Miniprotein binders against q56419. Designs and how they scored, part 6

Target 1, 326 residues: q56419
Amino acid sequence: MEGRTLEEVQEEVFKRHGVLVPKKELEDLAKALEEAGLLLTEKVEARLKEEEEKLKRERPMRLAGLSYPEGEREARAFLEAFRASYPGEGEEARVLLMPHLEPSRVPEVYGAALAALEKTPPPERIYLVGVAHRPLKEKAAALPVPFQTPFGPALPDLPALQALDALLPFELFNTPLAFREEHSLELPLFFLKGRFPEARVLPLLVARRSPELGEALKVVLRDFPGLLVLAVDLSHVGPRFGDTPLTRTLAEEARRRDLGFLERLAEGEPEAALAFLGANPTRIDGVEVVASLLPLLRERKGKVLAHRLDLEAPTLSAVGAGTLVL

## First folded at step 2 (miniprotein)

Design b13b
Fold by ESMFold2-Fast, scan of step 3:
Structure b13b (fold): chain B 326 residues (1-326), chain A 95 residues (1-95)
Amino acid sequence: as target 1 above (326 residues)
Amino acid sequence: SKAEELWKRFMELVERGDYEEAAKVFEELAKLAVEEGDPDTIRFVVSTAVSILKEAGNTEIAIKLLKRIAEIVREAGDEDVAQELERLAEELEKE
C-alpha cells in the first residue's frame, strides 16, 4: 500500500475483481485505517522489504504448473500445440502486439503470435512492455534481474536498461514488488523465451501513459535494436468488469472496438486508434501502453493476424485478445 | 457488482451497529478476494474491515473475523497470509 492513491486502489480492485468500489467508501475506509494505526504494521513492512531484497537477485516463476508446464520438454510441446491451433502463416514483426490473457482461453491468438515469431529473425533483445496490475511509484517501471522460465532464465539487457534509465525523468527501477506477481510479463515471456532462447529482455510495466517512456525508448532502440512486444489485452465487458451482463449487442460492440483499434494501429496511426476508442467504454487495457509508445508506433504499417472475444459463460463476461504485427 | 454490494452492505451494518452480521457479510467479500489469489488485496480488504470494527469498539469481533479469514485463506493454500492474519489477531488480543 506504499504510495497507493485511492484511485489506484479502486483501479486495482476493478482490474482484479471486475468491480468498482465507490470513492466515498474507500475514503472512509482509508481514514479508519489511518486512525487505527493499522495501515501497515512493522511486520508487514519487514516482509515486503525481504521480498524486495529477493527480487534484486531473480524473478521466480509464479504460473508454472498452472498456466504453462514446469518442465522444458512439456513446455516445448505446449508451444507446438499453441502454434498448431493457428492455421495461418505469420509475418515478420518489428513490433508485436500479443495478449497476456490466460493462454488456454485464446490458443489461436497465441498461435498467431508464435507464427509471427517463426517469421521473425532472432532479436538480440526483446523490449517486453506489459500492463501493471499493481501500483507503481512512477508511471512505468522495470526490473533488471533474470526472469525464470521453463526454458531457462530470461536474462536482462543491463546496458540497454541502464541507457533507458539515464534518459528518463524518474528512476526506472522504482517498484520491484510490482514484478513479484505480474502475468502481463510472465505469460508473454514464456512464449518469447521458448522461441528466442538467446534473446535478452527489458521487462517493462506501464501503469499510466508515459510519453517520456516512448521518447526514451525511441532513442534506446536506435542504439540497442530489438523486438518491441506490447503485451496487452483488449475489451473487458460484462459483470466481472463492472458492466451489464454480456448481450449480443455488447459483444458486437466489443469486437468492433477491438478490431477498429487494431486496424488503425496496423495503418501506422496510433493517435487515430486512441481517438477511435474515445472514453474507452469497453475497457481496452492496451490504451495506456499505446499512448506511452506513440513515437514507436507511428508510420509502422502491419497486419492483424488474429482476434477473439473470449466468452466466460458462467460470468456472462468476455475479454478480447489479438495479435498484431507491425 | 457483487463485491461492491457486499462492501456497501458491510458499511451499512457497521453504521447500524450490527457488527456480527457485518462480519458475516465481510467473510463473503473476503472469499471473493481469496478466489482471485492476490495476497495484497486480501491483506488490504481484511485490514480495512478490522480497522473499522476496532474503531467501532468491537475488537472481539475483529479478532474473530481475522481468525476465520485466516482459516479460509489457509484452505485456499496461502499459509503465509494465513499466519500473518493469525499474528494480527494475537496482536489485537494483547491490546
Scores: ipSAE 0.000, ipTM 0.154, lowest interface PAE 17.1, mean pLDDT 83
ESMFold2 (binder alone), alone request of step 2: mean pLDDT 79; pTM 0.743

Design b21a
Amino acid sequence: SREELLKEIRELIEKAIELQRRAVELAQGDEEAIRTLVESQRLIAEALLKIAELTKDPEVLKEAIEVAKLAVENAKRIGDDELIEKAEKVLKEAEELYRKLAG
ESMFold2 (binder alone), alone request of step 2: mean pLDDT 76; pTM 0.689

Design b21c
Fold by ESMFold2-Fast, scan of step 3:
Structure b21c (fold): chain B 326 residues (1-326), chain A 119 residues (1-119)
Amino acid sequence: as target 1 above (326 residues)
Amino acid sequence: SREELLKEIRELIEKAIELQRRAVELAKDPNTQEEAIRTLVESQRLIAEALLKIAELTKDPEVLKEAIEVAKLAVENAKRIGDDELIEKAEKVLKEAEELYRKLTEGDPEAEKRAKELE
C-alpha cells in the first residue's frame, strides 16, 4: 500500500460514511474502499507499474504533508523546532547512527542528530543506509535517481554508486519499487538535506546481512570520502511486534538493551554490540545493517548523544531510537 | 515502523470488508440473524481499530474522535447482543483510543507545545 495516498483515501472514505457505521453504511464503506484501490485491483496494479517507471527518473516525496511540511519555509521551521528539542551540543560525526521512525515521536533524538550535523564539516556525499521494509531481489539495493525533498532534490552520487555496483557480486540497482514507500531513507534524508543541501547521496537499503556490501563500501569510501549514516531504529517490543504487552520492567529491559548496544558501538566494538543483544538480535531493527557494515564500524570510537524508548500506549508497544556519533 | 502500521491498517480494513460481506449474506436468512449481527459488530470493531491506527500515524485528534465514536458503537452493540468476547475486544480498542486522545490533547504543556511546533 502507498503511505500518504492510502491515508488520504481511508480518511476520505471514513469521512463520507461518518463516524458511526450502521449495518447498511458498512457495505457502502467496503465498496468505496475496494473502488478506491485499497484492495489489489487492476487499477492498483496499473498505478504500481506507472510508479515503477517514474522511479527510473526520480523518487518523489511520499511523507510530505504527513511526517514533515511540504513547503520549504515550513520545512526549515520544522527542522529548527527539532534542533531546539535537543538541549545539548552535538559532536562531529564521521559515522552517524540516527532513527527512521516517525520524527514527531522522538523529536529530541532527531534534534541530537541535527546537533551532530551542525558540528560536522559539510560532506561532498552522504552514504545513507536504511532498512528495507519490502523484499529486495538481492541482499541490498540502491536507487540512482534524485530524491525529492522540500529543500530541493537530493542528487545521487552516480560515480560512487557505479563504483559500488562494480565491486558487488550482485546488481545494486535491483528493486526500484522497494524505494517507492521507504521511510528509512525518506525521513533521515529530510534532515540530512536540510543541513547539507549540496551533498550528493547514495541511498542504500539492506534487507539481509551482506558482508560483501560492507567490504565494498570500505573500498568506495577511500576513493569517494563522505559521511556514513546508519538510519536504524532500536528495540521493537510489545504486541504490535508479536511480544507480550509492555510493562515497566520490560520497558526498562529494552532501554538497557538499546543503550548496551549503542555503547558497545561507541567503543568501536560492533561484534560485541551484536553479541550483547543475545539470542534474539533481530529485536533491533538495524541489526542486519550493523552486521553488514562491520568493516566500517570497527575501532571507531564515539558517543551516544540521545536515546528514547517511545511508548505507543494504544498497542502497549514501544520502539527505541537513538543518536550515536562515531 | 510506519510501513508496519500501514500493513496493519490494510489488513484490518480487508478483514472488516470480508466480515461485512459475510454479515450481509447471513442477514438474508431469518435463521442466521443473530450470527449476522455478531459478524457486523466484529466488523465495526475492526473499523475502529483501523481508525485508531490511522490516528497513530497522523497524530490527528479528529481521527481519534472518529475512532472513539466507532469503538463506542461497537461496545454498545456487543453488549446488546451479549457477546462477552466481542465486548472485551471492543472495550480494549475504546480504551486504547481514549488513552491516545488524552496523550495528544491533554499531555504536558511542554509536550503539547513541542508537538504543535513540529507540525
Scores: ipSAE 0.000, ipTM 0.161, lowest interface PAE 12.7, mean pLDDT 79
ESMFold2 (binder alone), alone request of step 2: mean pLDDT 83; pTM 0.795

Design b24a
Fold by ESMFold2-Fast, scan of step 3:
Structure b24a (fold): chain B 326 residues (1-326), chain A 108 residues (1-108)
Amino acid sequence: as target 1 above (326 residues)
Amino acid sequence: GDLIERLEELAEEVIRYLKEHGEEELARFIEEQIKDIIEALKSGDTESAIHILTELAETVARVLHRLGAPEELVKKVFELIKEVAEALGMSPEQIEEIERRFREAIER
């Protein structure tokens, strides 16, 4: 409430409810609400600053005991179970597209990713590109600290991160808090660290398309070669995503769009993949990542190893997931 | 008996069970998907039915298990899914995959 509006508020209450609230009571209430709001803002700011300081040293596990086991032995058995869920053989990947949704929902898709990693020579570093689920100060960000996993900490590749930062027109390490709870990095990292325990990582988030990120990464990858991983989900359909309940027609459209997108990427045609989606009506999660990384995806042919549209029955919604090697 | 008639009867039993346990939206979704499978079986359009069956089998198993459905009902669903898959011309490998997903859903 504003001071100049208190008499208008008093008059409106009297007109609508027949109660005359003394102006001083309205003033006292407004002051109490303002003070409470200021105290909440101060407390929130102090808490966020504390969390941000912690993130300067390490990124702790958030989904251990929920999405994957906390203990190393149990985590190893869990990872091997996912590999066993995929009956095929993998192919060597220079670029791997894999999902980041809850692994237990699409075990064969993660199994296909694991199969590809088995055929891939151990990289010295992994460029792990996920999707920001929280606002970033810039179009993209990275966090240059160890990420904890059940297999030990995934160490940052500081020289490669610094080389990348130097080439970008913005500060790369711009939003540490966005990494505090980010499953698009944590869930793929569990599988990547389990398969490549010695690899260092560049944990990168994309919020909006950043062509400058793709151009900079092309340069950095020449001097610091490694595995590029796009951790993205595909179609998001149904009421949970602001859509109508899942029908046969909507599920077929989602599958068609997912597979058409992946197939065009597999042909080395990322611009054609983006054009195929048009306005992205089934909300394929990876469009901003693919659009950012165009220079790294052009003219690289590969294969779609797995695809699934997973039904979330309680919400009549579905999320697409796929594994693509390039 | 007629496979389609048995599918319709089991579908009504599952839908009724779901509605009795507060899963009205799921019941409607399953009813629509089963009607599509039945139509495909009657018309010989098996490709769409195979896609629907693959998605539906695991979901039905998981939900029935979560709700504590009688083991006899879960077994009937499992057995009928295999017969429908065979009728749709699915390969032994595809049928084995559906069976695996159904068993995993029951265990989870």
Scores: ipSAE 0.000, ipTM 0.107, lowest interface PAE 19.6, mean pLDDT 82
ESMFold2 (binder alone), alone request of step 2: mean pLDDT 82; pTM 0.780

Design b24b
Fold by ESMFold2-Fast, scan of step 3:
Structure b24b (fold): chain B 326 residues (1-326), chain A 108 residues (1-108)
Amino acid sequence: as target 1 above (326 residues)
Amino acid sequence: GDLIERLEELAEEVIRYLKEHGEEELARFIEEQIKDIIEALKSGDTESAIRILTELAAEVAEVLHRLGAPEELVKKVFELIKEVAEALGMSPEQIEEIERRFREAIER
């Protein structure tokens, strides 16, 4: 489709700046804008190549100073404040479901996750499974490099990652740039590294359901035992997510669906949890992760430690978050 | 450099989204504005950068909302605009005004 006409651009400039721009100047402007677009595209391409090369060595912090403190001392105090926000005791986890939503919005949910980690023996490795917020070349991906945190680098478990790659019908290390900015890994990792500083990590992203990933992980976990972490948010409701503005009824429906999903997972019935959601009308983003990891979730009973539907009042929207131990 | 790199990457994402939805002239306009902001940031011309950012913020918000852009993209744009405004030394009142206009645009 064609963009705006010169006449439409002229009218908009007049309305915004009170100046009627002559056609010749508009034509010159259009040429300058086109050239700027080409230059920006070339510059972005060069930057992306540079970032991809850097990602072969390490994954730097992106949210330090925004979602958590940059300094180690401040980061430890921050983490302890989240633990203090949850008044209960945790349960030992073999599998932990925790959110990746901005932590300050649901502090008691992250606090519940920390409580569970306190009751969990330090694992040699953590299988951290997040949700891809950028396209992947395959259904899932991993990045086999140190992830920087305020507590030092979270080192990759290279033997376990290579074992996983060998079992998959696709290249596991297929989309490094998808990891450059990925809060579904970075935010949970902050908490996990703070609690288990010696644990190595398998940072995994799921874009679409991959049953082959779950089958391969079942094999790898037998030979490389560790803590499985599903970093997923729950319901997404309201105008920001394509719904009507949040009402009491929609909020109650979102809470009911979140808790019904989590409770069925806690009964060791992940297929029942997926079936309960049906068409997933409140957009629980954990669906693709759970569907990929079915073999690891069946017959594992556990407990929902916390749940919150966080209201974004300005947008009349809400996002669900929960902590589940299996 | 990190802020400029993030601005360039987000700009490409927004521009790609706009082109995919038939807004090619607007995409070119945004490319030029972002380029000018980056050049102003590099040269220390904070007045030009502030002016361009203020004019652009509400327009981008309105268009992304009108096209039904994903919430995560809209959120990334909003947060990066605030971060750029803070880096430019904009007053709390100026930042609040940008927030208000952005929020009004996406709530319509």
Scores: ipSAE 0.000, ipTM 0.126, lowest interface PAE 21.4, mean pLDDT 80
ESMFold2 (binder alone), alone request of step 2: mean pLDDT 80; pTM 0.764

Design b24c
Amino acid sequence: GDLIERLEELAEEVIRYLKEHGEEELARFIEEQIKDIIEALKSGDTESAIHILTKLAETVAEVLHRLGAPEELVKKVFELIKEVAEALGMSPEQIEEIERRFREAIERGDPEEAKRLLE
ESMFold2 (binder alone), alone request of step 2: mean pLDDT 73; pTM 0.663

Design b27x
Fold by ESMFold2-Fast, scan of step 3:
Structure b27x (fold): chain B 326 residues (1-326), chain A 116 residues (1-116)
Amino acid sequence: as target 1 above (326 residues)
Amino acid sequence: SDVEQVLRELIELSRRGDFEKMKEVAKKLVEVAKKENDPEAAFFALIMLGDIYRELGDPETAIKYYKEALEIAKKMNDKELEAEALLHIAHAYLAMGDFEKAREYAEKARKILEEL
């Protein structure tokens, strides 16, 4: 309950200012407020229950008018502008790794993802795996409702979601509030829905390494074939993320770490990719996603289409983003 | 003490979410704490009053009370309470959408806590 309130504040600040406030500072705040008893009000509890009930019907847009246009025509033009930002041709994807940070910061990386989608036959369904930025009751979760987009609702693949739920040792539909404000799903979904308007979606969040999710997905994908999308950002360096101010040396180290990780994935060696990161410590929010999906990534060769380390001069920080097709 | 009685009333009201009544009782607690020369109780009362104003959508008024609490902590030479007041100020700036000031005050608190 209180954890959800802190995650909501953190996300709101991130959306408005493009900076992730350290969780420790928000936790200290929650402790101070709890001592006054204000976080335990009936009003807060009632609002959370109302939001949870709404999420049983649909997931509304949260970033429309901020990260992408609200109107369909404007959204279509926006999508085409991102495609135009990447000068290359794509490659067909069975698995696509793409970013989930603010699209305007890395337009050529999203453009590369769009190029890959152009070369990919329209899938019947998309397995969209993002990173939980809020606590989940289990290691992973899904929300089996329509997700609103400027291109119309992205409909859930209920049969595939039920098949997945049946194979897991935990309830898959366990934390609907975690999906209320989740940019790691909403931002990639904007691009995916724009390119594949008929595809159904399995919106999945990973909070902690779940090998059982990867094993279950391997079985479900055999019976319900589709495009697997890993919505993952790469290196997070600088004061915005609790590190020292960015230097040329640190930026180049981050670029090498990102590319070394992606290149090992492209060779079909996800364990080697994870080991490479372990030997070279960094903040990559996609580690738990890749670790969970090992059975789907092994022996699957591909190509890195784009990579960029996006520099935020005012915060002396950077976030890595890449597009990988497997 | 009278401070302890008023504090018990305020905490009970906070559990019920009666913010208007809490404002009145919190102001009374500040007055009583100051009259009894209890700086620790005055600090707590000011933090609670600030929290009430922030919860009601008035973070600018909350900052005024938090800064008064900060001055009391400094006079007491209590680094833990000083850091706590700084964190409350940071949180009020977050509520206002002023991320830069929020981070500035949070960093001041962190530096104090790190030296303990």
Scores: ipSAE 0.000, ipTM 0.117, lowest interface PAE 20.3, mean pLDDT 80
ESMFold2 (binder alone), alone request of step 2: mean pLDDT 89; pTM 0.873

Design b27y
Fold by ESMFold2-Fast, scan of step 3:
Structure b27y (fold): chain B 326 residues (1-326), chain A 113 residues (1-113)
Amino acid sequence: as target 1 above (326 residues)
Amino acid sequence: SDVEQVLRELIELSRRGDFEKMKEVAKKLVEVAKKENDPEAAFFALIMLGDIYRELGDPETAIKYYKEALEIAKKMNDEQLIARALERIARAYEALGDPETAKRYREEAEKIR
């Protein structure tokens, strides 16, 4: 698609200027440009350090005006439109699995999540577990600051976060910058804060399987009960995700993997859900989250409220999304 | 995932034209995809590895990787991936100076489409 090999660069120069540039000369140029880039990187790192200090105070909105409205009134109308896109009624959730991809792509799936939240009594706190899209220093991380939303700041549950930190074999608050631009938390939080404005939040990111996180959360939830939310997308297929273009067969396999995974979770069998994905575990970003939270998902039965495989026609790619109540 | 991380590295290296590093990272992507039992990712990685060798002027090695991708596509029973692998094999045979073998593979791909 985009991105060029050295041969492709040579071909473009030949087409435009009728000159074939020797590979060695282009390699020397590329090396010089890379060395210049190192100096620019140092300046960027200084700026990132400044952003990290800023994150010690609050986490500002990044997707307001893009993925959701910035104003409270408009944001409320936006939520109600998504709820209206789901024709069913929800069910009470102790554990909610919902997506984190662009909401406008799967409005009925977010609508199903809103329906479940409508039937759920307001929790004192929400354990919001997303997927790290940037490297973490440890297997998981949290950011103990207010997260801004159009409905006001979602306040951190500091006592519960500190209890969790104390039980883990690593520093929980280890990578603040990973939270600067993290849609797996920001997008679900928009919906959760709109429905539970008084709930405190534990914003958690998982990068790799952390059984110790699940064990610690089981202990913390006993003393600090709340709603557990797994903010995960399902199958990622097609060239945008480093795969072949979406075919009828690939789309059907993705739907089968998504639904088989969700159905096994709904039966209270998370190990069976993971085993079902044995041949294709990397195609569902929720695998690491589910594997980390096994103690919280076992023997908890529920229902799949919605599922969709959303096609990105321009890239022949698709992302699966679902709403599961446990 | 590990596949996604390695793939991002490969795409970035492609944009920079660092062929030696691309070759190393593409081989790692194939191994990671196989280890994680992701046949679609393994197929894609093998096609990319073949493309790298073909661009570097080694179509013989490219054909080897493309044929490995073809076997994965056949096991998946995915006609579109089979066609894609056959098209790449045809292109590599053209680069070898064997247009008649290339035509045969291209015709097999066309039957599937």
Scores: ipSAE 0.000, ipTM 0.076, lowest interface PAE 24.3, mean pLDDT 81
ESMFold2 (binder alone), alone request of step 2: mean pLDDT 84; pTM 0.813

Design b27z
Fold by ESMFold2-Fast, scan of step 3:
Parts: C-alpha cells; structure tokens; sequence
Structure b27z (fold): chain B 326 residues (1-326), chain A 101 residues (1-101)
C-alpha cells in the first residue's frame, strides 16, 4: 500500500505538470510530512484495517484481467486452451502437486494438472495448500471465507476448517491480510474451481515447516475426505533469484534437481525427496509444504505427468514447474 | 533506450560468464549498476549488485562481495521482496562464514 500511494502521487504530479518526480524525493517529502504530524502510516493502517474487515466476508479476485480472464465465458475458453496444451492423458489424483507460477509461462504443466482432474472423481472438498509470500503470525494459516473466481465463489468448508483448527496448537485463522494478495492460492484455485465447481475449499498457506499441520490434516482427511492439492513451484535459478546468470549447466542442474525431487515424491519417499535437495532448500519453494505434509505423502506412489523449466532470456533466470499425481 | 541498453548488457554478461571472463564481466556488472541506479530500476540494480558480489567472491575478494550483497539487501528491503531479501541474506551469510574460516 505505501509504495502504491507514492506511485499515485508521482502519477498525479506528472499528469498535472508533465514532470516525473523521482520516488526518492517523494519519500523524503513523506518523511517531512510525517515529522510535521501528518502520518502517512496512519492512512496505510486505516486502509489495512478496512481490507482486513472486508476479508471477514470474502476474498476478491486480484489477478483477474491480468493472469486469467475476468469474464466467465472467456475464463472457460482460457482453461480449455490450457488443457489442450497437454497432449497426454491424466491419471486419477488423491494428491495433486501443481504450480502457482504465472500460467501463461507453463501452459502444458497446468494442462497436465487439468488432465489429472478430468480422471479424478469430483471431490466434496479440496485442501488447497499454497506457499505464504507474506509473513504469517504462525507457521500456517487459513482464511474461512468465499474466494471469488470467474466461475463463481469457491465456498469454504467450515466444518472441516473448524475440525483442523481444533487439532492445531495455534490459531488457524491468524493472518487474514496474508490472503489479500496470494497467487499461490488464487492461480491454482482458478483451475480447480473451473473443473470442480461444487467442491468446497480449505485455503491453506504454509510459511514455515509445520509437522503439526500434516498430522492434523491426516486426521481431518479421514473424517472429511477430499482432494489434497500442493500448489508449489520448483527451482528458482538465475539473477532474479540471486544466482549468477543462467548457463546451460545451471539449467541442467535445476532440471535434474526438480525431477529428482518429484520422482522421489512419486515413489512415496518425501524424506528422500527433501534430502535429495541437499543444502539448497530455498531454491525450491515447495520444501516447507512437503516437509509439513510428510504424513500425507509417505508410501503414496504416483506419477510425474509434466515438468518444465521456464526460461527468461532477458533476466537469464528460470523457474521450474511440475505436475505430480499421487 | 535504457531497456535496450539493459538487455544488451545482460546478454553480454551471459556470454562473458560462459567464457569465464570474470574481469570483463565485472566491468559489465558495474555498468549495469550505474544504468539501473540512473533509471531508478531496483530490479536491475539488485541483479547487478548480486552479480558484482558473486564476481568479487570468485576473484577471491569476499569482503568486497559482502559490501555489494549488503547494498543489494537494502534494495530488496525497499522493494519489499521476500525472495530477494532471503537471496541477499544467504549470500552474505555464506560469504561471512567462509571469511571467518
């Protein structure tokens, strides 16, 4: 919010006077106004409180018109185009690992996920586990409200969420604002809601390793059966992520690391998958999710349907994405 | 344009890296930092500073590497980019541990 406020001021000055004021000068002015008793932080806090209050009722779309179409008809065509991008057939999933990377960058990987959903009986509920891109007050969190999509709202499974909350040593509904802008839930949910319009959802975020979450989920899934979805991306390599420019060797190492990780998960060996990554766990954002969900992944065999390392030539960087059914 | 200049410098850096010419790559990275700062492009500045740090580390100067990594960290904090913050922090930590050994 704060950066957006300064950008709006910069835009207004440019529009009225044809002068682009450097952001640094606006920041210095904001500090001077703050010292004069006009607190920019007061307005930011008020806006955050309003957003938090709104999140008690619903979670609005943030990426509609950007990452996917806003209209239902256009959204349906978009989703079917992704399915068409994958030439293979899917397999039934009880656990689905899929990406949350911008879909247009890896359409065949999302297509593979859609193919798996076609082979999967419609679940009563979906446990959608994403990665927190903002700090959480606890290791994990959930938001028990409808999530808007172009296909209508994805309704929360309140009884299952309450059962999960009761089993955890921390408050599950602890950081509503973390869900305001969270693509690791919004992007997979677009595809899941399009395929399973009647399924309720448990939107879950993992910030840090929580074995308690995995243990609690195993109990809840017994009483409230459903589809478990791990929405995680794989390797992050190159300058965009603090590495040296992407070379063919680094790209090959990233592909090997991604596939070795997924193949070990497919053999029902999640501890071996984590060990395979060695000392570079921060390069795969799924590590904390997999580590939290060990009890749900052990001895569950499956198949890797797709993998791609998406290359960004201008930044000499890459992000890995995959689809795994268990 | 600044974008065309950045793209050309990034491609030049990749080619130099493939050739193992770290001295010339250092010059390109310094130029990238200058262009990025002039244009107020925090993403390009972060990238160039991490690259400079990595080059100095490869050339056997971890103290200078840490200075560039710390500068990159401050840019990442201003961007409120958690992934880049962690990247810079890990670079600093690893370089400091090597230096202490």
Amino acid sequence: as target 1 above (326 residues)
Amino acid sequence: SPEEELRKLLEEARELFERGDFEKMKEVAKKLVEVAKKENDPEAAFFALIMLGDIYRELGDPETAIKYYKEALEIAKKMNDEQRIKTAEERIKRAQEKLKE
Scores: ipSAE 0.000, ipTM 0.151, lowest interface PAE 15.6, mean pLDDT 82
ESMFold2 (binder alone), alone request of step 2: mean pLDDT 82; pTM 0.781

Design b28a
Fold by ESMFold2-Fast, scan of step 3:
Structure b28a (fold): chain B 326 residues (1-326), chain A 89 residues (1-89)
Amino acid sequence: as target 1 above (326 residues)
Amino acid sequence: GNEEYLKRVEEALREAERAIKEGDWRTAVEKLFHAALIAAQAGDAETIKRIIELLEKIAREAEKSGDKELARTARQMAEELRKWLEELE
C-alpha cells in the first residue's frame, strides 16, 4: 500500500477497470496480503485480469432471477405481461429509444417498446447502444462475445463489429470489465432477444460523446443494415443521484425536461433536443449517446409512445423513462 | 382537463389503500407518493393534505411496530409534501 488509503486503491481500480471493490473486501484482502507480503493493487489487478479473460468467451447473465426470470418459459410469460401492460399499438422503428432501468418500475414503457418491436420487421442485427455506468478506457467500447439470455445467447455480429472497429480512431474492444455488470445493455437485450431471437447484436457502450462513433456507425449501417436501439434512461433526480429530496417543482421540471427532449428527437432535431437540455439543468444519461449519434438521428421523424417519471419513495428520488420510435 | 388527472389520482389512492389493508406499509408509502405527484400536477391541495395525513398515520404505526426505517421514510415524505402544499398555496 506504501501510504495509499483503501479509498484511493478502490478509486484507482474503479477508474482503470470499472469495478467498485467493496471496502470490507479490500480490508480483508489487505490483511491477507500484508501477511503474505504482496501489494494490494497487484492482487486486485490479477483477480480482475482473470475476470477479463472469462469475458473474452461470453458475457453471463447477472440480473436473471432479480430483474427477469432465469427460465425460458417464465421469461416468455414475463415479457408478454409487459406487452399486455401497454394498451396502445406500436409503430415500426428504424431507431428505437427505450429505457434500461428496472423493468417492473415502468412496465407500460417497456410494453410500448415491445409494441414497436412487434410492428418492426425482424432485423438481421441490432445496434444496441447503452450508457457506461463504469469508466471506459476510451469514449466508447464494445464486447464481441455471446451475451447470455433466458432465450439463448445473443450472438455478436463479428463482421459488423470489425468494420466499426476499423473506422474508429481508438480500439473498440478496450474495456471488457465494463460489460461484466452493465444493466443498460442486459435489460434492453432481454426484451430485444425475446422479440428477435435470430438477430445478431453489436453491444456498444458510450461513456462520453464520440462524434467519431456516430460517423463510423453511419458508414457501417449502410453495409450492415439493422435496428438502432438507444438504451437510455431520462431524468435522474433526488438524493440517490446527488440531488436534494424530490419536490413537486423538481418532479415537474424533470417531466418537462424529459418530454421536451423526446419531442425534439421525434421532430428529427437532435441538436435542438440537446440545446433544450442545455437551457434546462439536466441529469439525463442519454445525452452522451444522442450527442454521439447525431448523424443517425437528424431528419428522422417519429413518435413518443410512452413516458413515465418513476418514483422511488424510500430515497425520495425519481428516474424518467420513455419509448420513442424514429 | 383536470377531470382526467383526478381519475388517475383516485386510481393511485385505491392502490395505496389496498396496500394499507394488506399491511404492506412499504408499498403503501410508494403508492401514496405516486398519488401525491399526480395530485400536485393537477394542483389538488386537498388530496395532498389527505396523503400527508395517511403518511403520518403509517409513520406512527411503523414506530409502534418497531420499524424505525419505515417510520423515518414516511415522516420524510410527509415533510416534503408539506413543502409541496406550501408551493401550491
Scores: ipSAE 0.000, ipTM 0.273, lowest interface PAE 13.9, mean pLDDT 83
ESMFold2 (binder alone), alone request of step 2: mean pLDDT 81; pTM 0.782

Design d11a
Amino acid sequence: SKVLVVISDDPEFLERVKRVAEELGYEVRTATSPEEAIEIAKKENVDVILIDSRDEELIRRIIEEARKAGVKVPIILVVDDPEEAERAKEAGADYVYVLTKPVDPEELRRVLKEALE
ESMFold2 (binder alone), alone request of step 2: mean pLDDT 74; pTM 0.756

Design d11b
Amino acid sequence: SKVLVVISDDPEFLERVKRVAEELGYEVRTATSPEEAIEIAKKDPDVILIDSRDEELIRRIIEEARKGYNGPPIILVVDDPELAEKALKAGADAVYVLTKPVDPEELRRVLKEALE
ESMFold2 (binder alone), alone request of step 2: mean pLDDT 76; pTM 0.787

Design d12b
Amino acid sequence: GKRIIIFIDSRDPEAVRRAVELAVELLKKGYEVEIHIVGDDPETLERLARELKEILEKGGVEKIEIRVEGNRVIIRARPE
ESMFold2 (binder alone), alone request of step 2: mean pLDDT 77; pTM 0.720

Design d17a
Amino acid sequence: MEIEVTIRNGDKEIRIRIRVDSPEEARRVAEEIARIVKELGAKEVEIEVHADSPEQARELAEILARIFREGYKDNVEIRVEGNVVRIRARLE
ESMFold2 (binder alone), alone request of step 2: mean pLDDT 71; pTM 0.657

Design d19a
Amino acid sequence: GTVRVEIRIEITGLSPEQMAEIVRLAVELAIRLAKELNLDVRIEFEFHPDTNELRIRIEVEGDPEKVKEFLKRLEELIKIAEKKLNPNARVEIKIEIS
ESMFold2 (binder alone), alone request of step 2: mean pLDDT 74; pTM 0.684

